# VHH binders against Flagellar brake protein YcgR (ycgR): the designs that were tried, part 22

Target 1, 263 residues: Flagellar brake protein YcgR (ycgR), of Thauera aminoaromatica (c4kar8)
Amino acid sequence: MAELSTPSPASPAPLDGGRGDELEKFTLRGARQILQLLQDLITHRGLITAHTGGGHSFMTAVLKVDEERGRVVLDPSPDPQANRRALAAPRLTCVTQLDGIRIQFPLVGLGEGQDKGRPALFAPLPAEMLRLQRREFYRLQVPLAHELSCLLKAEDLARKPVEVSARVIDIGAGGVAVVVPTGAAEFVIGGTLPACRLALPDGEPIELDLEVRNLNRQTQRNGTEQLRVGLRFAALPRAADTRIQRYIFKTERALNAKARGGL

## First folded at step 13 (VHH)

Design X73 (from S3 with Y102L)
Fold by OpenDDE, second read of step 14:
Structure X73 (fold): chain B 263 residues (1-263), chain A 121 residues (1-121)
Amino acid sequence: as target 1 above (263 residues)
Amino acid sequence: QVQLVESGGGMVQPGGSLRLSCAASGFTFSTYAMSWVRRAPGKGPEWVSYISPLGGSTSYADSVKGRFTISRDNAKNTLYLQMNSLKPEDTALYYCARDLDLWDSGRFDIWGQGTQVTVSS
């Protein structure tokens, strides 16, 4: 009976740096903040997945923060091969979670040594630490039956103002993804679409400014091309945020209930 | 309830070997550093060995270095102490202890009841 090695919970893949601008607001660079967060990891005994590249990772923990020497002490892997990979890596990407918040930070300059006769891995303090609340990254796939739409105020190729009704395909606290017909408008990544209207099922449309963050052309099964536009909420009133959150929560609950056979 | 239960102690001749086990329950074992501590008759407690949460770091008292090996199985929530080349001076009650700190040794917040090791000719 081959003991089915329970697949080690898929080590959360490092967030690709391509979302650099969006992640900046969640990136801690202050020395005090970094130290505090590392100390919090110690206090809460957070286990860390350290990615060494090439699809390899190992589990570690911050055992100590050595402020005097400006370094972190990491728990070596019991696997010598993992440690060798770690030491050979130009950079470790450390990923963990604390109180539902994803924490990601790079370590550069990893070395092995001993402290008080104990083997350990040592690295300089990270220059930055990413702290992401899951809530901000959660994207609800909008059920087709809800028919969420967003009226986009955009420009065409001639820079003429056009209004495009876009179907919302996913929604999160930070924005929406919509689909529009190809050629309906010109979108520029980083561009702002002012005074757009997001239609939720629970009431009047929400007026909001949207920033174009991603553009992806998709070909449907029927051969029709559509443009998927990722949009960030540029300025979201608190009331609107509350409504969006309520919608997400309610919808998620309903979907989960349905999945459980309750509806 | 947080609990540590030692086992594997006994009587052995000098030069013999024993393997101690400590079963942990009531807490996330894999996130704690663990130690073995012993108390010989008429003596105070003596730290014996340390192991980090993931087991990548270990240390030993000079008195047992090269003879004892600490290990852990986090999947089984079990701490081990392999004791080889036992000496009469190793006679003690051996405790499994949870380290309060992950790296700094010497403070323990949970202890087992201990298992008796007697090395005698």
Scores: ipSAE 0.866, ipTM 0.953, lowest interface PAE 0.5, mean pLDDT 90

## First folded at step 15 (VHH)

Design AX5 (from V34 with Y101W)
Fold by ESMFold2, look of step 18:
Parts: sequence; structure tokens; C-alpha cells
Structure AX5 (fold): chain B 263 residues (1-263), chain A 121 residues (1-121)
Amino acid sequence: as target 1 above (263 residues)
Amino acid sequence: QVQLVESGGGMVQPGGSLRLSCAASGFTFSSYAMSWVRRAPGKGPEWVSTISDSGGSESYADSVKGRFTISRDNAKNTLYLQMNSLKPEDTALYYCAREYWEDFGPWFDHWGQGTQVTVSS
């Protein structure tokens, strides 16, 4: 995980930073519900990814909830640097799943200490937790044969306009991930790429604004370097949203039918 | 329904080798990056290795580089972990996990029950 992340000077926004009211119906705020959900994560031994910002993350798990002290106890990372980043971060964004439902919650005020003689991380109980059904978080892995592309209106190192045709590797309701050759353009986490064009198989390309959310440099076995760029849709028109969801649904059905028939 | 079933664990002496397998079903396996994650006694979960959907890119935790090799066979919907030069510190429950990417980075949206690897004299 750490090798697949690119550090950035700009922290990525939380999932609900620009869409908070849209996610409210999936947000648990009752103390009883939160305690039960955390206990369920303990019981099911949930594998949690804790994001510390700047493209960094580490694996953890909830060891226990201490209702009397109002705190949650987490496993520290075996990597001391990951623990240092976590303790320095103003917020952890924890994400996991329970029975195929995405669970996300923030932790603030992280500290270190001991639990029954073992090193542990501690934080106040989260004030909220998100439970997101598949439809709300799903990203379709785009088949190579589709050659889905997005034309990015970006800038080079000299801040001059450049157009980059990027292959779309996944697509969901809230954004895409693309790959570009290393050095094709400069991307900054939090930066906006206006008037990009997403080419779907049906109809004209969709013109939309994209926000850079993550960057990951990857080296393929043949030595080729590529940059994976996570892009969030800015305010997406309803017609564009409908076209994207239709593409996802149709493609998933076709892929699943092929996999079933090809056992 | 997504299923991931790990196998190939067992007891080995230090310096020995094991090959883990993970059978995937209920999804288009060739469309997902896949990872191995382990839980050692007295420690939290630790990412071990990731392989891209096509198998063209691999990454490893520093603790296993040079000793472990991740691979996949997309025709058989199977993920593998070849573990060589095993150490007592590699004793853990090993999980096969499906990597899922969000705008804030990767996380795991499915994993199996795990297969136990024990390295002892």
C-alpha cells in the first residue's frame, strides 16, 4: 500500500467534503449505533485501511471500544514511519467493509499508549460513521478492450497548456481513475482540471471539470513508468451522471455474463 | 457474491517454502488488483504484497522483498504467493484481499477467512 501511494503537499478532502449533505442519509450519528458498528468490526475482524493524508495509509484494526473512557483502541502499524505519520495527522480516514457494505469513519486526536502491555493507538470515538451501499461507492474496472479515455486539459512543468489523452482504468458515480505516461503533465492533489472530456461509447463526449484526488507512480515489469491519477467529478450534470451509471451497469452485466458462461 | 478462499498454509521449518493459493469467484477477477495481508500473533494486520489486475505490476512490503513472489492466473481466477526463506516472523494468518480504489486511495472491500502459516522448529 505505501509503495502504491504518492505523497502530496495538499491533503485530500474527506469523502463528504463537497458532498456532505448527499451522504447524510448514510451517516450514523447515534452513540448506540456507532458502538454497535465498531463492535461488529471487532467481531468480524475487519481489515481497516487508515488514510493519513498525502496519499499515505496503513493497515489497522479495532482492538476494542472503551465506552467508559469514550475511546477506540487500534492496532499500531508494524512500520514505525506509518505510526509517526498517523500520530502527526490531523485526521485519519478509516475505511473498511462489513458484509459488503463500505464503512468509513474519521478519527481525530490520535495518541499512542499501551493496552494490556501492548503498544496501541487510541482516539476518541468517532462522532459519525458512514455505511455506504455498493451503488454509492462502486467503481467499475474498465476492460482494456473498451479503451475508454478521458482528454485532460492540464499543464506541463512550465505551466503551459497541454492536452493528455488518458486511459480510464476505473469509473464510478463520483469519479474516474486514469493512467498517463510519467511526465505527460503536472498534476497537483487538490488541483482542478477544467473542461476535460470523458469519452463513453454512447453519444458525444462528456465535458466536465475534474479534481485531482490522488497520484500513484507505478513501474511496470518492462520498466515503463506510468502515473495513476484519481479524479473526482465536480458538480456533475444529471444527464452525464445517468450516462455514466448506464455505462457501468451495462458493462458490469456483460462482464459478469461472460465470466459466468466461461467458467 | 464475491468469494475469496485461501489455501496452502501449513507448518514449515525456518528456511522452508510454501505456496499459498486464493480461489476467487463471484466477480470478474481479471479486473481487480489483488493483495495478500497477514496477521501475526500479537501484531495488527500487515500488508504483504499487491499485484495489478493484469499481473504487470507487483509491489511488496520491505519485510518480504526478495523472499516472496506474488502472481496470478487470470484464466483460473487464482492468486498465488510463493514464500521462500521463511522466518519465524512470517508466522501469521494470511488473507487474500480484493483491492478497491477510491478517490482518496486504495482499501480492501473483500477478503477471505485466511490460511495459517506457522514457521517453527
Scores: ipSAE 0.561, ipTM 0.859, lowest interface PAE 1.8, mean pLDDT 85
Fold by OpenDDE, look of step 15:
Structure AX5 (fold): chain B 263 residues (1-263), chain A 121 residues (1-121)
Amino acid sequence: as target 1 above (263 residues)
Amino acid sequence: QVQLVESGGGMVQPGGSLRLSCAASGFTFSSYAMSWVRRAPGKGPEWVSTISDSGGSESYADSVKGRFTISRDNAKNTLYLQMNSLKPEDTALYYCAREYWEDFGPWFDHWGQGTQVTVSS
């Protein structure tokens, strides 16, 4: 009688693979804490963005917490295609805010059904919920006047190496978002762009490796399409990190001063 | 403190038009993409439209494409949604939302209390 070793449930992939240790102090794992936070989201009618992967997301909200069944009830999207994607996704990454604090949690094992005669999505209670205050995951929206750019070393559709100068639209300690013309290069989520150059106002460009994390197509009013690319710093020298942090801090301070009517 | 205050909602007949406004304060409005999100009775929330920080890029949900126009006045810290050819299905609470982007994608880090739009004969 060969004891079929039940495969140990694969530990859910950490919410943020690179900063796992630093995020632990902000991660709730207690059942009561998780339940309370979900209840708070219900009370405050929190708008949740659920990411299904591949650059797709839909809006949802927590409708109910079913403690007896150990599940959360979510609003389905009015878009049937979004719901299909959600149900097909191995994992949802849900993100919202409560009282200015970012809340992030994974949902695994999504199903559809009815709650009180209404269509609903069901998932087991999240095993963990991340609460992050702004300071820890701050991304600066880069002022247009700063004209930050990133030279991307990418490939075109023919896999020919191309260099694309991309405007940086936001920057944080973990990466940048850039805008590129559609068709300028082919980007693949999870792909690495080696030896890119980030131009900051304070000196020479920073050479760094970037990982493509997100792709979003945007249509301009004039009908032109742009591609927004979310990029993670894959390898950032310490000196570069310091420069980036300094830039962010300085710019944020300036923006805040301006917002307060400071010259 | 970040504040978003929606206005311009009301009751309108099918085929009618409304213009929503959102007054933004407490942050550098021109540095953020802004969005409209709506929630209809008994339905989940739905993204409606997004406009880039500079106003140079717009995106729309398929359900509103061709009927709704998002715009912004950065000098006035105001976001707008022109809604034409309104349908009963457009009945919802409309939220102004500040869009934020991370490695996993976009989400809304702030939103207002909403303005009610009712389309009924």
Scores: ipSAE 0.872, ipTM 0.958, lowest interface PAE 0.5, mean pLDDT 87

Design AX6 (from V34 with Y100F)
Fold by OpenDDE, look of step 15:
Structure AX6 (fold): chain B 263 residues (1-263), chain A 121 residues (1-121)
Amino acid sequence: as target 1 above (263 residues)
Amino acid sequence: QVQLVESGGGMVQPGGSLRLSCAASGFTFSSYAMSWVRRAPGKGPEWVSTISDSGGSESYADSVKGRFTISRDNAKNTLYLQMNSLKPEDTALYYCAREFYEDFGPWFDHWGQGTQVTVSS
């Protein structure tokens, strides 16, 4: 009678695959801490964005924590299709804020049911919750006036190399989001764009490799579609990192000064 | 401190119109995409609409598409939602929210207290 060793459930993929060690200090794993944080989200009626993968997300909120059953109760989406996607997803990535602190947590094993006669979603309690203060994972919304751009080396639908000048809309230590015209190039999530050039105001463009992490189609008022591309810095020289950090800091300071009525 | 203050809610009959406003302060309004989210009684929250930082791009939930229009005045640090052809199903607390977009997708890092919209005969 060969004891079929039940494969140990694969440890959930780290919330942020590239910065795992750095994020550990901000990751709550204690059951009590997790319960408290979830309760705080209930108390504050936190609006949660739950990502189901494939560029899809829906809004939800924590309705209840069932400690006895070890589960969290969530609001379902008013959109039945979103709920179907959620239930089909192997993992939800939930993101919200509490008191200006970013909260991120995974949910696995989502199910549907009823709570007090109302439709609800159920999931086991998260194994971990990430609390990130702004300073460490800050994404700067780039002012339009700065006209930051990134020259993307990509391929078109015919796999012909193309260069696309993309406007940078936000920047952080880990990457950039850019906007490109629809059809300018073909992007694949997980794909690498080598030898791209990021233009900062303070000097020569930075050459770097970028990894496509997210794609989002947007429609403009004029009916024109644009593609928002989330890009991770795949290989960033230290000098480039320093320049990026300096730019972010300087710009943030300027924006804050302006917001306070400063010059 | 980031502040978002919604206004313009009220009671309206089906088929009526309302215009919501959101006054933003404590940040560079023109540098952020802004959104409306709503929560109906006994229902989960729902994304309604998003407008880009410059106002050049708009997106809508299917439930409101063709009836609602999101706009912004960056000079006034104000976000708007024009709601036409209102339905009872549009009854909700409407939140103004500041949108961020990361590698996993969009999320909201700030939202107001909300303004109540009630559509009833």
Scores: ipSAE 0.870, ipTM 0.957, lowest interface PAE 0.5, mean pLDDT 87
Fold by ESMFold2, look of step 15:
Structure AX6 (fold): chain B 263 residues (1-263), chain A 121 residues (1-121)
Amino acid sequence: as target 1 above (263 residues)
Amino acid sequence: QVQLVESGGGMVQPGGSLRLSCAASGFTFSSYAMSWVRRAPGKGPEWVSTISDSGGSESYADSVKGRFTISRDNAKNTLYLQMNSLKPEDTALYYCAREFYEDFGPWFDHWGQGTQVTVSS
């Protein structure tokens, strides 16, 4: 019998906050496959970003795999606060690349200790690893000159409707990321924004529902704060999907033509 | 294919300065936020600094604030790191890395081989 990956009430959100059912074909669950992939990351000195939640992350690398104890050994951060956050987190989302392919895996049960007399972080081997070819889940980094925007229908602190026009910084088949002024609205991870309007060049704006997936604060040079909001398309009609894919394709063609011609 | 090639490393005395460069090719450089990451001997990697795609936003690790300045020249497809008031703890292999954002936040999908910075008397 085939087993389908389904989250339970006790499970965290899917590894990739997008299309979890589409990701099953890229998910490794065999112990031998997982060990080999981790060893490949060691060999290629992969730079891993480990996300601890709350918009925090730190950089690490796999130092070794301890097959006898069923553990992976990681570099600690030079920042003691990052290490404390990692040890307190219910799980880490680790992401890196190998030969241009995204590698993503969860670690739970992180602990600290020593490896040959040096500080290290330890965790049980992950039960699964995602090995995702970028072509199918590409996110176009939107050229600044396009000024692509999305009108967000959100709420303020009093739960009253507000509209926020946000610059789109990337777009893919499954969602967008935008930047907004801090305080323009209240966003909650997992919250939905119904009837937002995505403005594409090829026609009228697309009306669509968005789900908030992540929030990241950033500070501009002048001290002004902005919020980067990762948004998933909750349900995307075929016509809207076609227009989004067309925009991505045409923009990539235009950018490739400029790169060949130089400037 | 994406290539990132770092240069400008070397040996300097404490208090000295260096300017690192990273030549980018094989992608639309101006569409990506870019970062510097370093790895000191016997230590794990450490994020140093990030600059937005346009160059309008910069961020720095606390350990380098006020001493390092990240910049980019989108016409030349080049990322820079000006390092002033160098300290022995800045000794590391410095990588140029391309940022990419997913729903869970940023990560690096490409990096170079790095350029060595050594701060000693």
Scores: ipSAE 0.605, ipTM 0.873, lowest interface PAE 1.6, mean pLDDT 83

Design AX8 (from V34 with T28P)
Fold by ESMFold2, look of step 18:
Structure AX8 (fold): chain B 263 residues (1-263), chain A 121 residues (1-121)
Amino acid sequence: as target 1 above (263 residues)
Amino acid sequence: QVQLVESGGGMVQPGGSLRLSCAASGFPFSSYAMSWVRRAPGKGPEWVSTISDSGGSESYADSVKGRFTISRDNAKNTLYLQMNSLKPEDTALYYCAREYYEDFGPWFDHWGQGTQVTVSS
């Protein structure tokens, strides 16, 4: 989470992971619906992760909704630096769950103050909230034993071509996430990596064009820094899509069968 | 259905120790990083510790470093938190939480009911 990442300059992650039109059907914009969902988060004591950008986040919760003033009231972080980052951020990406459904909403205009003598963070009510049914956006967490890799055709800091073999940590219909050593290549959000090669088990690598969607710097146990890179498939051919879906399906079934057999 | 059930909480004097357990079911436990999160009475939630899916990487909040140890047993689908040198400020409801990674970064997509830890003389 935030304590796993070393702070570093990075572009803010996009809200929708590059599938904005697919998210619209899960977006609540009615004032009554938003107020009710926020109240449900209060009632169920939802644990919220608030992302401030640059790979930083903190835990919070909705303390109350001040409907008269049109504001949500949040717990501050016990870490003063996290609060400063939140107050300086142009926007806060809040994410939590209710009944296994992902709830996500942006907050802008965050301010600091007190609520009944206790420190609190304040923001205008969000104009929208996402209720995501995760089944349609499933991403398989790739088992380490599969050693899935993706050969990235990237550039170094001097704009010279480099090839980076990256471990795939998750894979879905729309993309992959990989980890690479920090400094192995230059990645920018919105950049395209042409002719990368995704290695699936039992077959030849798939040639893919990939688009960088997010970057998150992480520190390993040994102190080594690595970069998590979220990558979207650009114009995925049907044959490649079929192989990826088959891998996801077979692996998911195998993992679920093992989990149930362990009961 | 994902289920996380915490146990091992109780009352203990300052300087004492407790070991929390979290039994996981309904998902491939060994494929997920897991965390402990706590909520003190009248306060907001606070991240405590995270352990990677294999158990090879651990991280801790500054407030618990050197006193708490996170661990996991993937064969038993169980997460642990060993809490030593407990202080009154560690009094809280402790939740076991499953980490999930999205395009914007990690967050928790499931957690249990929690187990109460009370540190008092």
Scores: ipSAE 0.675, ipTM 0.896, lowest interface PAE 1.2, mean pLDDT 84
Fold by OpenDDE, look of step 15:
Structure AX8 (fold): chain B 263 residues (1-263), chain A 121 residues (1-121)
Amino acid sequence: as target 1 above (263 residues)
Amino acid sequence: QVQLVESGGGMVQPGGSLRLSCAASGFPFSSYAMSWVRRAPGKGPEWVSTISDSGGSESYADSVKGRFTISRDNAKNTLYLQMNSLKPEDTALYYCAREYYEDFGPWFDHWGQGTQVTVSS
């Protein structure tokens, strides 16, 4: 009788693969804490964005916490296709805010059913919930006037090396989002762009390696399609990190001053 | 403190029009993409539309495409939603939301209290 060793359930991938150790102090794993936070989301009618992967997401909310069954009840999307994607996804990444604090949690094992005669989504209670203040995940929306750019070393559809000058639309300690014309290059999520150059206003461009983390197509009013690319700093020298942080801080301060009517 | 205040909701007959407004304060409005989301009675929330920080890019849910138009006035720190050809299915509480973008995708880090839109004969 060969004891079929039930494969140990693969530990859920960390909420943020690049900052796993640093985020541990902000990660709730206690059952009571998780239940309380979910209840708070109900009380405050938190709008949750649930990411299903592949660039797809839908809006949801926590309707109920069923402690007896150890599950959370969610609003389904009004879009049946979104629900199908959600149910097919191995994992949902849920993100919202409570009192200005970012809340992020994974849901696995999503199912559909009815709650009190209404369609609902069901998932086991999350094993962990990430609670981050703004300072830990802040990304600066780059003013257009700053004209930050990133020279991307990528490949075209024919796998020919191309250089694409991309406008930086936001920047944080962990990476940048850029906009590129559609068709300028081929980007693959998880792919590395080596030896790119980030142009900051304060000096010479920073050479760095970038990892593609997200792709989002946007259509402009004029019908032109642009590609938003989320890029992670794959290898950032300390000096470069300092420069980026300084730029972010300085710019944020200026923007806040302007917003208050001081500039 | 970030504040978003929606207005312009009301009752309208099917086929009618409404214009929603959202007054933004407490942050550099022109630096953020803004969105409308709605929640109908007994239904989950639904993304409606997003406009980029500069207003150069717009996106719409299929359910409202061709009927709704999102716009913004950065000088006035105001977001708008023009809603035409309204249907009973558009009955919902409409929220103005500030969009944030992470490596996993977009989400909303702030939203208002909402304005009620009711489409009924």
Scores: ipSAE 0.865, ipTM 0.954, lowest interface PAE 0.5, mean pLDDT 87

